# VHH binders against Integrator complex subunit 15 (IntS15): the designs that were tried, part 13

Target 1, 373 residues: Integrator complex subunit 15 (IntS15), of Drosophila melanogaster (Fruit fly) (q9vpf9)
Amino acid sequence: MSMSIDSNKLLLRKGDMKLDNYPTCAVEALTRLETLIASRNKQNMVMQIISEFIFLERTPKDGDVRKSQALPISQMNLFQEFQLIIALIEYFSRPGRDATRNAIFLSLFGSHLTPQRSKLLSRLISTAVSGSVAPLLSSAGTWMQQVGCKTPLSLEVAQNIVSDFISYSRKTPEQLKQLPMVGPHFAANFMVAVADLYLNEQRSPTLNPPPDALLDTITEWMMENPTLCQASQQPLVLPAGAIAMPFTTPLAGLLRWVVLAPLVSNRSAYSNLHLSLLRALQQLVSSGESTALPSQDLMQIVKSLQSYCARLAESKTDPQADAAYQKCMERFAQAVQIALSSNCITNQIQLLCLLESLPPHKLMKIVIEAHKK
Below, E stands for the ipSAE of ESMFold2; O stands for the ipSAE of OpenDDE; V2 stands for 0.75 times the mean of E and O plus 0.25 times the DockQ between their complexes.

## First folded at step 4 (VHH)

Design k02 (from c01 with G100F; framework vhh_4orz_3; at its last look DockQ between E and O 0.23; V2 from the best seeds 0.00; counts 0 for: pae E 12.0 > 2, placed apart)
Fold by ESMFold2, look of step 5:
Structure k02 (fold): chain B 373 residues (1-373), chain A 119 residues (1-119)
Amino acid sequence: as target 1 above (373 residues)
Amino acid sequence: EVQLVESGGGLVQAGGSLRLFCAASGFTFSSYAMAWLRQAPGKRREWVALISSGGSTDYADSVKDRFTISRDNAKNTVSLQMNSLKPEDTAIYFCAKDYFDYFRSLDYWGQGTQVTVSS
């Protein structure tokens, strides 16, 4: 038994929806949105229905500043937030078309969110990971690509997953280990996001390594799922009129992890991850897929190595005698060699010049000389 | 009512530069990502550049390192600096508001601004 809707009845029109049985009114709203989203010129009504009946928000009246728009104010209590999460899990679990689920997901979460909506999104996705809810994770993967994997919205989701499944879990759950099989597009986009959070001097003044359990999980994903880095290349199922954002691979961010890791860690998992990344690069070249490795990300690795070498100079340590630096350069040279041989690095002349500025390393010198013509 | 008004287009010689502007009104500008799209004759409208509310940017490969998107939240404007222009950049350029909210409400309502790059 489920709630009914009546498209001929005024009750299902904008102002006649009832709030007396939450979350039932949210489920009714979701059903109504499927028809309204297909209609042109109803965006304001859709946004009002989402705000009032799904997220239980009100428009600020007495606190408005004329030159600055105030965000809607949530009236949800914690129990209603939990009820909404369960209702959304149930809604997205129902049989249906991917385009419809993606349209609803993007309508709920596809732009700048109130703090309450952003918190709820993170909890929703973590719940979907725990439940292996493939249709919802598919929509979350599409969402992450469309809003950008490295934006604050996506990074908050990634941080919440790390918190729930790595930091506050006694053992990495099987559901997280199976994520590449259940939601490969989301898993790939999650890797892009989480790779940006660690061993990244653009985000932190120091090189903070990922938690050991996260590193182990990512390494296992890469070893067991050879094409995972390409999962976002699948055609994106979007509503009519939507513009697909370019996919992003996690290759550059994970390469930064393995290249910089010897500066902060001796864990063997980085060696295994490095081998998996080299295989992924080689397979990309062999398949003839034209995916440019962003030179800006590679140049950032060089900048981090330059900073490290400056510190070695202060300690009067020869980089050629520093085991960590030599290991960083060995890994970097191997990856650059594969990428250059396929011309999959944009602006490679600029990268080669920057690489020459680093203290010498035997393999890297060979790689540079082979490609300088 | 949401309004997006593009300006700054014109005729330029290959290798030249132009700066496009988009004036936005009728919504909370600082809360939304903004984008530039373009449509060349006989082609589909394509994405060019995106800027988040926080200033994070993304670009189509064909314009990367030549174009720069920026925003001014105090003036409710988005701009696109286009350098090293090529004849292939000839198109009508459209400003769009956060087009992920609603699949039928892609929010570029102006007429666009014509950019023509001569050889």
Scores: ipSAE 0.000, ipTM 0.358, lowest interface PAE 12.0, mean pLDDT 80
Fold by OpenDDE, look of step 5:
Structure k02 (fold): chain B 373 residues (1-373), chain A 119 residues (1-119)
Amino acid sequence: as target 1 above (373 residues)
Amino acid sequence: EVQLVESGGGLVQAGGSLRLFCAASGFTFSSYAMAWLRQAPGKRREWVALISSGGSTDYADSVKDRFTISRDNAKNTVSLQMNSLKPEDTAIYFCAKDYFDYFRSLDYWGQGTQVTVSS
């Protein structure tokens, strides 16, 4: 007598869920989403369930929804937020399909992200880092790639991690040091985000170096795992029919760090990081992977150097005599040499032309001449 | 069933402009982000532009400041204004629907429209 588990009963109508027992209702909602998320036709229902039972947001009544561009307001208190974080950590720690977890994660934080949800996401990820929750970090890595590692949302997450683990800590916590092992994809995407935050003239007119502890952490990561940057290329497990967004490698941003660092810092950590980057680039060449360094990112470095040289000119200083500029160019030339030899740079001709616009450097000149042919 | 129908492609000289259109049906258009993708011969499909249900936009670096994505929720249409076209922009352009709203998980796309930019 095969107990035909009446699969029909689990169609828990939205009406059967009681809001009175938080976080139980949230956990129940998550469980229901596992089934619903697989259906392309039930996306609106998924979003409603998430809004109402997980984030306790007031959904505008059907009639005004079209008119009121107003973001739903969550009624969660701080305690409930904490409860939700714990519930989510527990949920994502359960055995399950990666596709389902990622779909749920994206559903929770990929649509109509309110400031409250954003804060909660940051706290959730920080908690996941602290607890070394690998499945959740995997989903977070996927999320960052889909949203974009340099988007305001990803940068906010990265800033919060830096704040929680670097700024408020005397010593870098062991959990952050272990992040590349626990969640390599997330770690790589995190590196993309943090690299974009510092020594970037597009963000600040002044070249702001990263905190020392952050620099040391990233350097250590790169030294210990030269293939860590490749983790950004991990295939995404997404809902059926979904298209993966392109990956972003941390190499270009980190290269910007090491190349521009001599302008603002003499720390030896940058030299170590540079060496690690060169090794990473060499490994990519060996693997046959062709798209390691976007030309646009390298052009940004050139622009920064052009700006610096313009300032030197204003001060009547010869760039050839400027030790900082020479060191920048040396580091840059070494990386470009490896990248060009591996055909890892897009629009190589344009880059070479732009490099020629800089005050001459012996090694860079050799590199340019070798590849203009 | 979700349907996306692209139009407006064609041959244009470098520096020229085109406007692509997409008509959407089979879903609540106003609740989802829409995107344009492109695929050049021998290359992987890449995202070009994204617009949320609320009208927030994002662009690939390669098309930033040249392309403009817009939508009309009343007509269930999304458009891509392409200015200062380059030979590198030659591709099949696809209209795509986001899985939700503005998180770049695209679940449906059309048959595409060919854009050819001559030097």
Scores: ipSAE 0.024, ipTM 0.515, lowest interface PAE 3.6, mean pLDDT 87
Fold by ESMFold2-Fast, scan of step 4:
Structure k02 (fold): chain B 373 residues (1-373), chain A 119 residues (1-119)
Amino acid sequence: as target 1 above (373 residues)
Amino acid sequence: EVQLVESGGGLVQAGGSLRLFCAASGFTFSSYAMAWLRQAPGKRREWVALISSGGSTDYADSVKDRFTISRDNAKNTVSLQMNSLKPEDTAIYFCAKDYFDYFRSLDYWGQGTQVTVSS
């Protein structure tokens, strides 16, 4: 029965769309997906339509000469890739329900991308940033939240934004200055991704240090939009059947990055970013926002500093004499003071105990003592 | 900063030829696809010719077999050889870095290089 069913599906698809009329077949496919995406029993049809009519992919079969290759191979030439980028931007700019648009975006780019779709996604998002395409950036931000902001997929998107807009700039590009207003959730999730990207250098051994223009851009964003640090924590309406990924806050990610930065570099741009984060944290506390800087993230900073101090001890170096450690502790103590004063920290006693395990630092000792009583 | 400087435009009779040049700086030129697009008065921007980082080329149907795009990675330049020019090729021609430049604001594009083809 399977052969007859498959043959009938192929005949129906040939009647529905033409592969030789690109990008028209991709546009027709996107429109058809609006109806099919709502039907759970049609998910296989959705995936086949996306593969064949949008990305022009062919799947290898058992006994095929390509039997060693399990991934779909895109037949798109460079011109067709350009046409698809334009078609997708036009499609996502149409009036419609956010839930439907987000469901289609997730179906196109999921959590298991081929290299070809991954490159297309990065170019699509860079194009949307360049053109300030708010609806698409909204869907991209939701996608980053759904797949996880610190996953390889999100880090690749972030790295491509840095490469495309920041790496050769001495100033914040104009299209990036408006990004927090055009796509706040995308901007927030981008900040989480870049903080993780540069904090965990070993994930990309060829990764150059972050450009000053990147640090300056994020500093400007945080100074002008302090509430941006909580944007990724807002509940999003997920498409039916989507699994919510664990969230990290831009504030937590960026704070960990700037506190640990002295261990690898000493640049004034990090000090400016740190100041913007302290200002944002103070404004959240002052506004009565119950936005917690998670104690788990603060404890991870402690663990990183403990590892550094253990290495210094092996070399017979005193952490109290180490300038890098002193700068880390100074920045950390300032943030901890504001956080503890907010009364939003869970497991405060455990955090204080963990902080006391670090080699002594003048300001941190004052902070710890003030919050024990 | 990324900078693209177009040159080589001018006034030419129908059936004539022109060669356009784009000098690029501020990015790793060899890693990006490069494109030529044009905008005629009162019309939308349209892609004319594309060249990948690996040297593969593609063309709009309206210019296929008449235009040839090429690149010189050692000099960070991309060029467009335009043969058998028609009055409908009259436009300001712009050099673009990959697809994402397509939707950039008019201020980004600078002056481009004007091509005028007389009947």
Scores: ipSAE 0.163, ipTM 0.630, lowest interface PAE 5.3, mean pLDDT 80
ESMFold2 (binder alone), look of step 5: mean pLDDT 82; pTM 0.837

Design k05 (from c01 with D58Y G100W; framework vhh_4orz_3; at its last look DockQ between E and O 0.01; V2 from the best seeds 0.00; counts 0 for: pae E 11.0 > 2, placed apart)
Fold by ESMFold2-Fast, scan of step 4:
Structure k05 (fold): chain B 373 residues (1-373), chain A 119 residues (1-119)
Amino acid sequence: as target 1 above (373 residues)
Amino acid sequence: EVQLVESGGGLVQAGGSLRLFCAASGFTFSSYAMAWLRQAPGKRREWVALISSGGSTYYADSVKDRFTISRDNAKNTVSLQMNSLKPEDTAIYFCAKDYWDYFRSLDYWGQGTQVTVSS
């Protein structure tokens, strides 16, 4: 009954909107969504309008068996894909409320994307970086936070940015260098995603390593914008009634990446990144004691090093004679010293106990002893 | 690195014709759609023609029936045949691989080729 009523409303809207006049129907749909999205009871109607009038999708007819969670099939041609990107760039560039803009972006690109929507999302975000489209990048940053910065979707977005602006270019484009100023929340969440992406790649010798240009870009971002990692901790502008997903601290992810880097690479670019992160950590500390660095993230570094030392024990290698382990511990001790000196670590006693379980390192021993009791 | 080199521009009288060429390198040309865009002084870049990897063509209303886009995958070139040229067609013409990103810098768009149509 309810479904029949909703279908009739969609048919009336199809009469008001001309599918044959794409992308006009997509623009009209976006405008209509501004009203509908404020009503929680109409979320199914919002999703149907997006599917039919924006992405030109149809439901697969063989989808009666729920085994595959059948996704809609895109009917868009290349010209319509291009026109949609332009329409979305124009739409998100218009004056408006951040909450409405974010609600629409989250409805367009939720947590479960078709290959077509994933392709369009990546192209849309890359276009927004190229054009310095601040409102769209702000919405994209909020989207990454809400779907999770370490999810496959966020990692794919990060990988596409690396591909589009770094991997095929011998110099970093100015637009990418300006990203922390244009879209700080997106830049912060991108750093979370890229650190996790390449930390996982460090575990496999067959995967491509991060380009030096990427490490240099993030180093420059951190040196010029030391508070960039705090961007993810600012309140998110979400639609009314939405629940904010927990923020992720880019600094913790980046520290884990550079601390563990000596296990797979001796490149100087990692050392430069590490120094920029220590500077950022010092500035985070000076900004206020309420900005906590989660101990759980630092304890994950300990667990990774414990696993590495267990493998060294199997090969009967002394950790104190292993150059890679010594470099990891040196970087880790420097970061822990700054964090502990500022009381910015939660569950400090538990962290100290875990650090003591690692094979001895001269600097780390000094740090632990200085902060006991 | 992706490189696009445009050529074939020049000065022509209204009603005349020009053929533009784009030589592409640094990517698998046959797998990508290619586009022509133009920028007149003091105006935004606008797309004029698009050709898919499969050969399907699309045109802006302002150039439809006057311009023809084509590609030669063996030579990694895309061409734009411009007929019945108007003073309004005066612009720098750019070839693009990532046509969906109309903000892209000259690193991917090439230097362009100047077309000037006198009345």
Scores: ipSAE 0.228, ipTM 0.602, lowest interface PAE 2.8, mean pLDDT 80
Fold by OpenDDE, look of step 5:
Structure k05 (fold): chain B 373 residues (1-373), chain A 119 residues (1-119)
Amino acid sequence: as target 1 above (373 residues)
Amino acid sequence: EVQLVESGGGLVQAGGSLRLFCAASGFTFSSYAMAWLRQAPGKRREWVALISSGGSTYYADSVKDRFTISRDNAKNTVSLQMNSLKPEDTAIYFCAKDYWDYFRSLDYWGQGTQVTVSS
């Protein structure tokens, strides 16, 4: 009965894998990765297998993918890309350990991410959304958190989803509407990413509002599920010994949307979103969560308002008489009140000081005074 | 075997500065993102700063604009310049290696170096 242990060692040799049958070789590779991914000292082998048998990339001559400064070139054609997407969806839908799936996902779309892999990732995730593939979306959510929800790669994924489901669709597909139910973690992280794309002066000197359909979708999500933003706080299932990246809440970005919206839009959807955000904040307070709003994100809002007020000054307009500014401040003050009362804001003193720098608003003044120690 | 050795910790007054160093060995240093973590007494370990293999940097909100992470691939070292230190920065600081690149997950960290900021 001793023969069984030696047979498993032979199966792990790269030399036994044939490229002759795609995507079969990719599926086989994925299966092999299940074993290899658990070993911390086999990372190079994992990367080689992924590159060669999954993405059909040319391997560097030196055999060390990590030493190569050049991005590998994939030999995949469009049909093979499609096959891979289907194969991956099937693979991730199989019963298995979440930690393993997440590790594999991170391995596939982590190191040496080529433009082709990036595109494939976006297509894969879009397909997963369309097909309501919960396990894959779970892994995608984990991935997005690990790489960072506001990183270029995450934003690209988010943009592609917006493009596929919002921009090119006459009506928001039901599958996107159901995303919070199918993949709440991914949905929350997606919200972080999309929130960062719009009404953000760090990205554009102009405040660009989100597409109407996107705004409506996000608003609906928030209205239907006030705890959706908490989904970003779900514990990550990662390989043993790994440390999870911090979560990012969508609340701050969405708050920026609603607070700055009066400067560019009078759509009622922002009011609804604002209300839902206040509810979400209240729920967080009730749950005892204290890290809901990073001060830096709130400070960004203040800076935008400062900039706006500067423009008003140039035009000799009194901020007190500016309806848009007043509405901005009202929404902002309401949210800040809830957040401060629950100690959900980091560096509160700094924020308060910065808020005091803004032209006075009645409600904001009350809020500041109430919390000024 | 992966080895991470932290140094540079110590006692400093509030408003002061420290520079931490980490010497790495046992892996292709230039191919991995590196990070600094910290753990205060009774608190969970938290992210402080990260740097990708390509040199992209990320910071926790609590240390942003005060701390600077850098790496020297020729020497296999990561450093953390800490300015304007606060009592809240008191913790054991750990150098950590990413399992992959681009902040996938941290799989190794050193023994840590104590940083104490007095009021």
Scores: ipSAE 0.028, ipTM 0.506, lowest interface PAE 3.2, mean pLDDT 87
Fold by ESMFold2, look of step 5:
Structure k05 (fold): chain B 373 residues (1-373), chain A 119 residues (1-119)
Amino acid sequence: as target 1 above (373 residues)
Amino acid sequence: EVQLVESGGGLVQAGGSLRLFCAASGFTFSSYAMAWLRQAPGKRREWVALISSGGSTYYADSVKDRFTISRDNAKNTVSLQMNSLKPEDTAIYFCAKDYWDYFRSLDYWGQGTQVTVSS
């Protein structure tokens, strides 16, 4: 028979783990977790070991009269945080099975993180990027797909990378430039996340372009790594019984960047990125239930263009005479034409109807008519 | 622009002492932890000592009780007093703005200061 969680907790607390020997107790806990994670009936024990021996969290005292349950309290000092980062880098650098590393990473950094764990996760990933620690970055890519690339946790990680390597650095470090080679799955998921942060009216009331250095980095990644947008299509290596979450490619979000960019920017990098995206669309093969270009993402581009045209109407400007709008539509029409030819879009009829609601554009009209059957 | 300039290295016999200095500029020095790292020939870079913005100090086990890190926020300097030096302390020593720079390329910081401990 399976043991109760409470009896396993009591046995472990009687001396098998020594809290006074940090970070050794965290390293011992990581090793023991590999065995315990294999048993589905010990998940609560796994979480207790992680909380108490790895993150040094304390359960609030029972005598608190508050109505709601308080979250665990972190007791980790600055040096212990540093020691844990080093220990985790070393642990994930060891040779081993991907499923085991992914199981440990997901157990440490699932979707219910304390502020301490979220801060440490961001620092760990930034450190792994700086050190080109491929096995850890592979687990981080799997993690980002499992929790969702656009969730607050993933966006926080992405923003911290932008801060660490773009906003506060003298120049873009070589380790960030090489990320597609070292951790292609993580790089693709990072691109999904940053694409959501910029030129996205669902995220911000204005169309805010990415920082110039970030745009240049993403453009270079796409130009030098033609298969990068397909990196998420590889099957996940997950522990037994886990359900793989569907992948998301960065294509739709980056397409939104290049289509909407003429409304806010003259940077020539968007033209290079646009070409790279068209080539990626031409090469794409899709046979799964997930598509490279979800219709919802393309409809959001249309909605942003509709909003811009409404502002043109308020200023009595003809969209056909507006150079920015015409450039947006040229890029959009080119991408839609290729995506339809490559069978990359679901709900094509709904998209075509929405495209007809935009002010007329010569190339887009041709594309709509060619696929209206 | 962040600048860290290390000095005070040299050749010393085993059992001797050296004091290293790091002059910092280009950031709000008093708000950041400061660290010393070292890299011996053919070995990976390792952490040596850390001092928090509030003055709390931490040391690698290999140097505990022999090395002392200190900071002077008025002069934007960090010092490392190294006593009872051993041949295994031979390395290039680097000053770092934050101990999270553990994996950063040495191209971001200066050339460091060489410490050589003879038998």
Scores: ipSAE 0.005, ipTM 0.342, lowest interface PAE 11.0, mean pLDDT 81
ESMFold2 (binder alone), look of step 5: mean pLDDT 83; pTM 0.843

Design k10 (from c01 with Y99F G100S; framework vhh_4orz_3)
Fold by ESMFold2-Fast, scan of step 4:
Structure k10 (fold): chain B 373 residues (1-373), chain A 119 residues (1-119)
Amino acid sequence: as target 1 above (373 residues)
Amino acid sequence: EVQLVESGGGLVQAGGSLRLFCAASGFTFSSYAMAWLRQAPGKRREWVALISSGGSTDYADSVKDRFTISRDNAKNTVSLQMNSLKPEDTAIYFCAKDFSDYFRSLDYWGQGTQVTVSS
């Protein structure tokens, strides 16, 4: 049975905190979490303080005979939600240790978000992008990596940024042009998330196709800041006893998305993005970067193309006459050529064997033969 | 891009009323909360009224029971009915899309609509 921290015991230990004086109690709670977060034995107290004094959450009433495992219910009105966003912007703008700031952010917006906390997180991040709040965007970027850049939580954050800044814009907003400089780690992890989101758009029938403005924005980012593809390659700081899990780089995720895009639509914005990615890949190779490219992502591209070709066979369509397949193979062959020339690919023999199993393509055959020696 | 155009301000005597209008374009208006902010000379921007996408309203204590915010999703318009005006309500009034606009630089904000309340 976990310890139940009641408001009287909490107020005795935190004497100046008052639940009826919002947002003062939230601000004070944030400050006091700095001390508590360093203590592993106080995790339950940290979570209770966050729930009671920051998000004003209440446990569902135990008046029903059937005990439902329900998420806490928010007591915040719209004005209090607004006050909390202001308080969080001000808090994360204070000078302090990145580790403490990141730990607090993860405690606020960890792996199990209520709908209200999810909504507040989206508003908070959009506000930070609008105001160029670098420390908060840094913490948000680290949070995306800690929860996983391809998880529903990260995809929702990415989708909300697209909705707020891109979906109704005819050109890249100035705030987004500056994002790679203000929050490079967030920008990198955002790119991983949107690539996965839209690569899998056919698995979500409610998701609209990516706006051209999104593709143009990422293209501009990659042209101006080619090192962005390296930002999310930093090691994830894991709890004691855990092992580091692999994650997809922005370059690998974006490349997979762009190579497979002709299977859904053939838009010039994808070709421009592809060229910017080839340029970034070439620069990494030329700079002597030793970081291995994810061979698993390249092999998954092969598997996706194999599945597509199997569907073409059902419709009695020759893959060599299919425009979509030809465009995919052209882009893929160009990327494979640069990647294999980098000497950063693991399992090269297995990759070459998989590539040879695809219906023949002139450029890909040349690339395969060049790397068999 | 998001465009918000405020109108309806003017000079009025204490105890009088004004109605402000904001015409919105460049986003799905019905999906976003809308706010009215004001800035008096030499003061910081102050939030005065908020309306959610669902129509729920909240007000700053200084304007509660005197101001009423409303929206017309068919016309992409948000309005602020200002009753029992006081000299301290004198400010330039700005329309904002949810919370994000509140923190934007001064260069982002248009002319707004000037409200002047004489004693």
Scores: ipSAE 0.012, ipTM 0.517, lowest interface PAE 8.2, mean pLDDT 78

